# VH-VL binders against NAD kinase (nadK), part 20

Target 1, 268 residues: NAD kinase (nadK), of Syntrophomonas wolfei subsp. wolfei (q0aze0)
Amino acid sequence: MKIILVNNRFKENTEKKAQEIAGQLSALNVEVIIDNGLDEPYAGTVDFIMVLGGDGTMLRAARRYGQRAIPVLGVNMGTVGFLSNIEINELAEYLPLILREEYSLEARMMLEVAVFQQQSLLTRVFCLNELLLRSNSPRMLSFALEISGQKLEPYRGDGLIVSTTTGSTAYSLSAGGPIADPQLDAFIVTPVASHIINKRPLVVSPEREISLHLLEEREAIIGIDGQIKMDFGAENRVLIKRAPHPLLMVNLKAKPFFTSIDRSLQRQ
Key: E = the ipSAE of ESMFold2; O = the ipSAE of OpenDDE; V2 = 0.75 times the mean of E and O plus 0.25 times the DockQ between their complexes.

## First folded at step 8 (VH-VL; framework fv_bermekimab)

Design G6 (from D1 with light chain S30Y; at its last look DockQ between E and O 0.65; V2 from the best seeds 0.00; counts 0 for: pae E 4.3 > 2)
Fold by ESMFold2, look of step 8:
Structure G6 (fold): chain C 268 residues (1-268), chain A 123 residues (1-123), chain B 107 residues (1-107)
Amino acid sequence: as target 1 above (268 residues)
Amino acid sequence: QVQLVESGGGVVQPGRSLRLSCTASGFTFSSYGMHWVRQAPGKGLEWVAIISYDGSNKYYAESVKGRFTISRDNSKNILFLQMDSLRLEDTAVYYCARSPKYTWGSGRYFDYWGQGTLVTFSS
Amino acid sequence: DIQMTQSPSSVSASVGDRVTITCRASQGIYSWLAWYQQKPGKAPKLLIYAASSLQSGVPSRFSGSGSGSDFTLTISSLQPEDFATYYCQQANSFPYTFGGGTKVEHK
């Protein structure tokens, strides 16, 4: 068996623990690859991905590996989040189940985000939580939203969030969007500080295609999972659709989503 | 063969700026995080900065934070160090360095180094 | 930050001598230590990683040992090309730090 251990070397200071776990796995005849975020994603075939850290580290793992249909386990290193399944002090208890592949998988929808300059593809990224369009100046944005070719009335405000149901508890929530059950597949479209009073958050079929562009020249940015930023101007547009593959999250321990909402949000 | 070649050093006045370059060849540059390490003449080694493979993460030693900026151009296989507000204590040979990827049980060490470029002061 | 203390600061030796250099970390770093050789006007060259693993292309007369906080580099039979300065580096945690160096010179 071949496993990727994903950690964030500098933000969480988890490198020492990742090295220790790699040694334990190697002693059990498991081949280990460490991905600490400094180097390109590992391109070779692996059987399992173990993420050591909080939700931010899981978001990076999802972007790097989520389209490869590999089981991904979140291991919490201290602060309860929405994307971990077990605690680090429980790993030894669950390791036999991992090695015997005795676990279930929970599919989580991802976004596919394509950014264009005129007609040229500038970049394509995958996203577990959300895409954010926001102003990068004191001035508000005027922008167009299209859903499957249907043009909505123009937006004015600080920006817009397009999130998955998994992302409903992240920035979308702070901007007034609903908490969604992550077992649902949907887009959640949440305006940010809209000056158009009747622009409400929308819940949209995952089969739709969402398009955004500016209606006047302004300094704006596109944010991905709060971790990637790109400049965005009047010459750009972005297309958002459901990614070809969901993230396959490993479920070893029951994680009561609804009971834990208040605790998890208080700690963010 | 892995090669790292630094350039852009020279004699400068305190408070001025310099930009160092490191040209990489013999490996897939865009797959690796990269480092700058410096050595004052006749002194030991000091780690300066690191940048992730795609440029999305950057970290600095406290001695240079706010004054130095690490960056990279993966299309040209070049690593940069922009040094602003230079001080006499920044006098050093500056090396770019590579670390192995995906390994465990050894921590982060530098398997390939450039030959360095000297930054020094006239007054 | 982890402080690395090397000793001695210099050693005078002859070709054929056994040379031993020590390095102490201010806290435990397991075996996450590297050794480098540097000749005047040249870049450092990696000799040993993970305290005792020999880098490819490095002669077998070089060896490393130790764990925790105390480490040793040994040159079993000094050769003319081994006169240089040697540095240890903790690879355990950011910021990475180096020992002060040990100059191995002609007796």
Scores: ipSAE 0.315, ipTM 0.703, lowest interface PAE 4.3, mean pLDDT 89
Fold by OpenDDE, look of step 8:
Structure G6 (fold): chain C 268 residues (1-268), chain A 123 residues (1-123), chain B 107 residues (1-107)
Amino acid sequence: as target 1 above (268 residues)
Amino acid sequence: QVQLVESGGGVVQPGRSLRLSCTASGFTFSSYGMHWVRQAPGKGLEWVAIISYDGSNKYYAESVKGRFTISRDNSKNILFLQMDSLRLEDTAVYYCARSPKYTWGSGRYFDYWGQGTLVTFSS
Amino acid sequence: DIQMTQSPSSVSASVGDRVTITCRASQGIYSWLAWYQQKPGKAPKLLIYAASSLQSGVPSRFSGSGSGSDFTLTISSLQPEDFATYYCQQANSFPYTFGGGTKVEHK
């Protein structure tokens, strides 16, 4: 068995833990690759991905490895989040199940985000939470939204979020989007500070395609999962689709989503 | 074989800017984290900065924070160090160094170094 | 920041001698320590990483030991090409820091 441990090099506690876990796994004849974010994603074949940290680390892991259809376990290390399944102190208990591959998987839809300049593809990324289009100035943006070729009325506002149901509890929520069942596949299109007061979030079928472009010469940015930033201008187009592969999240422990979200919201 | 070649050093006046370059060859540059380490004449080694393989993560020594910027162009296999507001204390040979990947010490050690480029000051 | 205290600052030795260099960290750094060799006018060369792991291509006469705060580099039998300055480096946390160096010179 070969496992990738994903952590954050800049978070010392996760580094230490990754080292410890790697040692333990090695003692059990498991080959371990540590991915702390400084290196290119490991290109070799692996059987399991263990993410040590919070939601941010999981998002990075998803972007790096999600397209490879590898089971991904989130191990929380004292942070508040929605993407971890077990706590770090529980790992020892569940490790035998992991090694025997006795776990269930939950498929989470990811986004395929393609950014173009004219007809040329600039970049393509897969992400678990959301694509954000936002103004890079205090001024509002004017942009076009197309859904499966249907041209909506131009949007005017600070920006727009296209989120997965997984991402519904992330930035989309802060922008007034609905909380979505993560077992549901859908796009959530949430306006950010729309000039139209009654502009409502859209729940869109995962079978559809979403296209965005600016209607004026103004600087904007594309944000991916709150971690990747890219300049976006009038010559650019962004196309959002359902990723061809979902993220396979490992379920070792039952974690009721709605109870968790209710508890989380009450703590704020 | 792995090669790192620094350039851009020279004599500079205090307060000025200088941009160092490190050209990499013999390995897949875009796959590795990179570092700058400097050494004042007759003195020890001082770590300066790190950048991840894709430039998404950076960290600096406190002595250069806010003045130096580490960056890279993976399409050209070049590592950069933009040095602004240079001070006499910045006098040193500047080395670029590669960090091993997919190892226990990934991002922690320097397995290959360039020959260094000297930065000095004139009155 | 983590301070690395390296000792001795210099050592006079002869070919064939056993040479020991120590490095102490101001706080625990587990096994996140490397040793480098530097010859005059040359860039440093990695010898040992993770306190005791020998870098590929480095002669077996070099060895590293220690954990926590105290570390040791040992040259079991000094060779002519080993006269150089050696540095320890902690890799536990940013900023990475080096010891002051130990110059191994001819007796």
Scores: ipSAE 0.036, ipTM 0.620, lowest interface PAE 3.2, mean pLDDT 92
ESMFold2 (binder alone), look of step 8: mean pLDDT 91; pTM 0.937

## First folded at step 10 (VH-VL; framework fv_bermekimab)

Design H1 (from D1 with heavy chain T103Q; at its last look DockQ between E and O 0.02; V2 from the best seeds 0.00; counts 0 for: pae E 24.0 > 2, placed apart)
Fold by OpenDDE, look of step 10:
Structure H1 (fold): chain C 268 residues (1-268), chain A 123 residues (1-123), chain B 107 residues (1-107)
Amino acid sequence: as target 1 above (268 residues)
Amino acid sequence: QVQLVESGGGVVQPGRSLRLSCTASGFTFSSYGMHWVRQAPGKGLEWVAIISYDGSNKYYAESVKGRFTISRDNSKNILFLQMDSLRLEDTAVYYCARSPKYQWGSGRYFDYWGQGTLVTFSS
Amino acid sequence: DIQMTQSPSSVSASVGDRVTITCRASQGISSWLAWYQQKPGKAPKLLIYAASSLQSGVPSRFSGSGSGSDFTLTISSLQPEDFATYYCQQANSFPYTFGGGTKVEHK
């Protein structure tokens, strides 16, 4: 068995723990690769991904490895979030199950985000939570939203969020989006500070495509999962689709999503 | 073979700025984290800064924090160190160094070094 | 910051001698210690990482031991090319810090 441990080198507690766990796994004849974010994603074949940290680390891991259809386990290290399955102190208990591949998988839809300069592809990213279009100035944006070729009325406001159902409890929620069942595949389109009072979020079929472009020459940015940022201007467009593969999240410990929402949100 | 070549060192006045460069060859530069380490004349080694493979993460020694900026251009295989508000105590040979990839202690050690570039001050 | 103290600061030895250099950390650093060799006018060279792991291409006469706060670099049989200055480096936490160095010189 070959496992990737994903952590953040700049979070020393997670790095130390990753090294410790790597040693333990090695002693059990498990091949281990540590991805602490300093190097490019590991390109070799692996059987399992263990994410040590919080939601941020999971989001990074999903972007780095999600397209490879590898089981991903979130191991929480004292943070509050929605993407971890077990606690670090529970790892020893569940390790035998992991090694025997005795676990369930939950498929979570990801976004395929393609950013273009005119007709040229600038970048393509798979992400677990959301794409954000946001003004980079105190001025409002004017932008066009198209869904499967249907042009909606122009949007005016600070920005727009296109989120997965997984991401519904992230920035989309703060912007007034609905909480979605993570077992449901859908796009959630949430306006950010729209000039139209009571502009409603949209729940869109995962079979559709979403496109965005600016209607005026303004300074804007594209944000991915709150971690990646890139400049976005009038000559750019973004195309959002369902990713061809979901993230395969390992389920070792049942977590009641709906009964824990209030508790989780209060702690954030 | 792995090669790192520093440049940009020289004589500078206190308070001025200087930009060091490190040109990498013989390996996939964009895949590795990189460091700057300096050594004052006749003295020991001092770690200065680290940058991740894609430049998304940086960390600095307290002695240079707020004055130095580490960056990189992966398209050109170059590592940079922008040094502002230079002080006499910044006098040193500056080395760029590579971190081992996917090994025990990744990001913690320096497996390849350049020959360094000297930064000194005019009195 | 973690302070690294090397001893001795210098050692006179002959070819064939066993040379031992020690490094002490001001606090526990587990096994996160490296040893480097530096010759005059040259960049440092990595010898040992993770306290006891030999870097590829380094002769087997070099070995590292220790954990926690006390570490040792050993040259089992000193060779002519081994006369140099040696540094330990803690890799436990930022900022990374080095020992003061040990100069191995000809007796």
Scores: ipSAE 0.217, ipTM 0.720, lowest interface PAE 2.0, mean pLDDT 92
Fold by ESMFold2, look of step 10:
Structure H1 (fold): chain C 268 residues (1-268), chain A 123 residues (1-123), chain B 107 residues (1-107)
Amino acid sequence: as target 1 above (268 residues)
Amino acid sequence: QVQLVESGGGVVQPGRSLRLSCTASGFTFSSYGMHWVRQAPGKGLEWVAIISYDGSNKYYAESVKGRFTISRDNSKNILFLQMDSLRLEDTAVYYCARSPKYQWGSGRYFDYWGQGTLVTFSS
Amino acid sequence: DIQMTQSPSSVSASVGDRVTITCRASQGISSWLAWYQQKPGKAPKLLIYAASSLQSGVPSRFSGSGSGSDFTLTISSLQPEDFATYYCQQANSFPYTFGGGTKVEHK
């Protein structure tokens, strides 16, 4: 068995713990690939991904590996979030179950984001939480939203968030969007500082295609999961779809979403 | 019959190094992770290092990191410990030890040990 | 590092006595604990793994119990060959660490 162990190299305790866990797994004749974010994602075949850290480290793992149908386990190392399943001090207890594959999987919808210039594809990325369109200047944006070819009345404001249900507790929430059950598949479209009073958050079928483009030239940014930034201008449009494959999150320990909401939000 | 035999111990002089060897027989060496464990005279046991079955992963105790190197030659069934920059506190009997072939609940323990080889520092 | 505190440091006992040795971890280690026996001039021998599982070839008078941070090794009826030093070892995380040892001596 081959496992990718994902950590954040800028947190020294996660790097030390990753080395420690790799040694334990090696003693059990398990191959370990460490992904600390420095190199390209490991391209070879693996059976399992273990993420050491908080929600940010999980988001990076999801973007790197989420379309490869590999089980992903979040292991918390201090700050409780929404994407961790077990605590680091419980890992030894659950390790036998991991290696026997005695766990359930929870599918989490991802976004497929394609950015175009005119009619040419520039880039394609996947994300777990959200796409953010925002102004990169003090001036407001004027932009168009299309849902499966249906043009809504123009938006005017600081920007827009297109989120998964998993991302409903991230930037979408701060912008006034609802908290959604992450087991639902949906887009949540949340305006950011809209000047148009009737632009309320929308909950949209995952079968829809969402398109955004600017109606006038402004400096804008596309943000992905709060971790990737792309320049966006009047020559661009972005198309958002449900990604071909969900993130497969490992469940080893009961961690009820609804009873944990307040604690998780306060600790982020 | 599983056998682990250490060699290469002795009296070390300041500024020198030693290379310990552990010759394995009676099992498929390349299927097992291997460890070094040491015991200072009259003292308890201290884990030193591990190497995975194929040599691809290594881990060291902080007290020896950067000074000791664990390695293996699976074609000859030999485990090595290269010991550089030796200090007084490295004086100990050094054991090679086998991790059991992995099985959940049993893969973290040392089921077979060699007889040990003594390393001393001449002051 | 996880510190293993073993007590007592020595026990004077007679053949036939029940001997109990304790080991406390500085943090929870679930059931990832082993017990070893070491006689003078010899390498350690594995007795118990996973807190309570008896290694093959070890007499049934040896037993282990505990989970979390507190563990015991029990010798139900001490035999002459059981006079030795006993060590616990946590296997939860690297570096693997050992208790300080308990010497079981003839009274």
Scores: ipSAE 0.000, ipTM 0.365, lowest interface PAE 24.0, mean pLDDT 85
ESMFold2 (binder alone), look of step 10: mean pLDDT 91; pTM 0.934

Design H2 (from D1 with heavy chain T103P; at its last look DockQ between E and O 0.75; V2 from the best seeds 0.00; counts 0 for: pae E 6.2 > 2)
Fold by OpenDDE, look of step 10:
Structure H2 (fold): chain C 268 residues (1-268), chain A 123 residues (1-123), chain B 107 residues (1-107)
Amino acid sequence: as target 1 above (268 residues)
Amino acid sequence: QVQLVESGGGVVQPGRSLRLSCTASGFTFSSYGMHWVRQAPGKGLEWVAIISYDGSNKYYAESVKGRFTISRDNSKNILFLQMDSLRLEDTAVYYCARSPKYPWGSGRYFDYWGQGTLVTFSS
Amino acid sequence: DIQMTQSPSSVSASVGDRVTITCRASQGISSWLAWYQQKPGKAPKLLIYAASSLQSGVPSRFSGSGSGSDFTLTISSLQPEDFATYYCQQANSFPYTFGGGTKVEHK
């Protein structure tokens, strides 16, 4: 068995734990690669991904490895979030199950985000939570939203969020989006400070495609999962689709999503 | 072959700014974390800063935090060190260094170094 | 910060001698320790990483040992080209820190 441990090198507590776990796994004849974020993603074949940390680390892991259809386990290290399955102090208990591959998988839809300069592809990213379009100035944006060829009325406001159902409890929620069942596949389109009072979020079929472009010469930013940032101008367009592969999240411990929402949100 | 060539060093007045460059060749620059390490004349080595392969993560020694900025242009294979508010104690040869990738690297060690560029101060 | 203490600061030796340099960390650093060689006017050269792993191209007369807080660099039979200054470096946590150096010079 070969496992990737994903942590953040700049977070000492996760780094130390990754080292310890790597030692333990090696002693059990498991091959281990530590991904601390300083190097490019490991290109070799692996059987399992263990994410040490919070939601941020999971989001990075999903972007780096999600397209490879590898089981991903979130191991929480004292943070509050929605993407971890077990606690670090529970790892020893569940390790035998992991090694025997005795676990369930939950498929979570990801976004395929493609950013273009006119007809040229600048970048393509798979992400677990959301794409954010926002103004890079105090001025509002004017931008066009198109869903499967249907052009909506122009949007005016600070920005727009296109989120997965997984991401519904992230920035989309803060912007007034609905909480979605993570077992449901859908796009959530949430306006950010729209000039139209009470402009409603949209729940969109995962079979559709969403495109965005600016209608004015303004400076904007594209954000991915709150971690990747890139400039976005009038000559750019973004196309959002359902990713061809879902993230395969390992489920070792049942988590009652709906009964824990209030508790989780109160702690954030 | 792997090569790192530093430039931009020279004589500067205290409080001024200086920008160092490190041009990389002979390897896929965008795949590696990079460091700056400095050495005062006749003294030992001091780690200065690290930047991840894609520039998304940076970390600094306390002695330079808030004054120095590490950056990179992967399209040009160049590593930068912007040094602001320079002090006399910043006098040193500045080396750029490459970190090996996993499993034994991951930003921990320095397997290739440039020959360094000297930063000194006018009295 | 983790302090690295090297000893001795200097050592006089002859060709063929066994040379031992020690490095002590102020706290445990597991095996995250490297050794470098530096000659006058030159950049440092990596010799050993992960406490005991020999860097590619480095002669087998160099070896590293230790874990936790105490580490040793050994040159089994000193060669003329080995007269230089040697540094240890901890790679356990930021900021990375070096030992004070050990100068190996002619007896």
Scores: ipSAE 0.189, ipTM 0.707, lowest interface PAE 2.1, mean pLDDT 92
Fold by ESMFold2, look of step 10:
Structure H2 (fold): chain C 268 residues (1-268), chain A 123 residues (1-123), chain B 107 residues (1-107)
Amino acid sequence: as target 1 above (268 residues)
Amino acid sequence: QVQLVESGGGVVQPGRSLRLSCTASGFTFSSYGMHWVRQAPGKGLEWVAIISYDGSNKYYAESVKGRFTISRDNSKNILFLQMDSLRLEDTAVYYCARSPKYPWGSGRYFDYWGQGTLVTFSS
Amino acid sequence: DIQMTQSPSSVSASVGDRVTITCRASQGISSWLAWYQQKPGKAPKLLIYAASSLQSGVPSRFSGSGSGSDFTLTISSLQPEDFATYYCQQANSFPYTFGGGTKVEHK
């Protein structure tokens, strides 16, 4: 069995623990590839991905590996978030179940984000939580939203969030979007400080294509999962679709979303 | 063949700024994490900073934190070191170094180095 | 920070000699140690990584051993091109640190 162990090398506590766990797994004849965020994602075939850290480390793992249909387990190393399943001190208890594949999988929709300059593709990225379009100056943006070729009335304000249901408890929530059941597939489109009174959050079919572009020259930013930032101007467009594959999250320990929601939000 | 070529070193006054560049060729630059390592004249080696393959993560030695910024342009295969608030103790040859890719522990060693660029101060 | 102490600071040796250089870490670093060779006016060159793994293109007369906090670089039969300064480097924890160097000089 081959496992990717994802950590953040730039956080020393997670790296030390990753080394310890890799040693334990190797002693069980498990081949371990450590993805510490330094190099490009491992390209070879693996059976399982273990993420050591908080929701941020899981977001990176999802961006790097989420399209490969590989089980991904979140292991919490401190603050309880929405994307971890077990605590680090419980790992030894659950390792036998992992090795025997005695767990269930929860599919979580991801976004495919393509950014263009005029007609040229600049980059394609996948994300688990959201894309944020925002102003990078004190001035508001005027921008166009198209859903499957249908132009909505222009937006004016600080920006827009296009999130998954998993991302509904992240920045979308702070901007007034709904909390959504992460088992649903949908886009949640949440305006940020809109000057247009009837621009409410929209819940949109995952089969739609969402397009954004600026209607006037302004300094703007595209943010991905709060972790990647790209400059965005009047020469650019972004196209957002449901990613071809969901993130397959491992469920070893029951973690009811609805009964834990207030506690989880208090820690974010 | 792997090549790393530093440039931008020179003579500068304390408190000023300088930007070093490292041009990479012979490998897929955007797949590798990169480092800066420096060596004061007649002294040993000192690690300075690391940047991940896509630039999303960076870490610095305490001696340069807050003053130096590591960055990269993957479209041009260039690694940068922006050095602000320079001090006399920053006098060194600055090397650009590549992290070898290993499935079990990438980012730990320096398998290819440039020839370095010298940063010194005017008296 | 993890301090790396190299010994000796210099070695006078002849071609054909066996040369041994040691490196001690101030705390355990498992096998996360590299050895580099540096000639005057040149960049360092990686010789050994992970304490004992020989880098591609490095002659087999170079070998590394050790784990934990004590490490050794050995040159089994010194060649004229081996006169240089050698550095160890720990890769266990940031900040990465180097030993003070060992200069191998012609007797």
Scores: ipSAE 0.109, ipTM 0.626, lowest interface PAE 6.2, mean pLDDT 88
ESMFold2 (binder alone), look of step 10: mean pLDDT 92; pTM 0.942

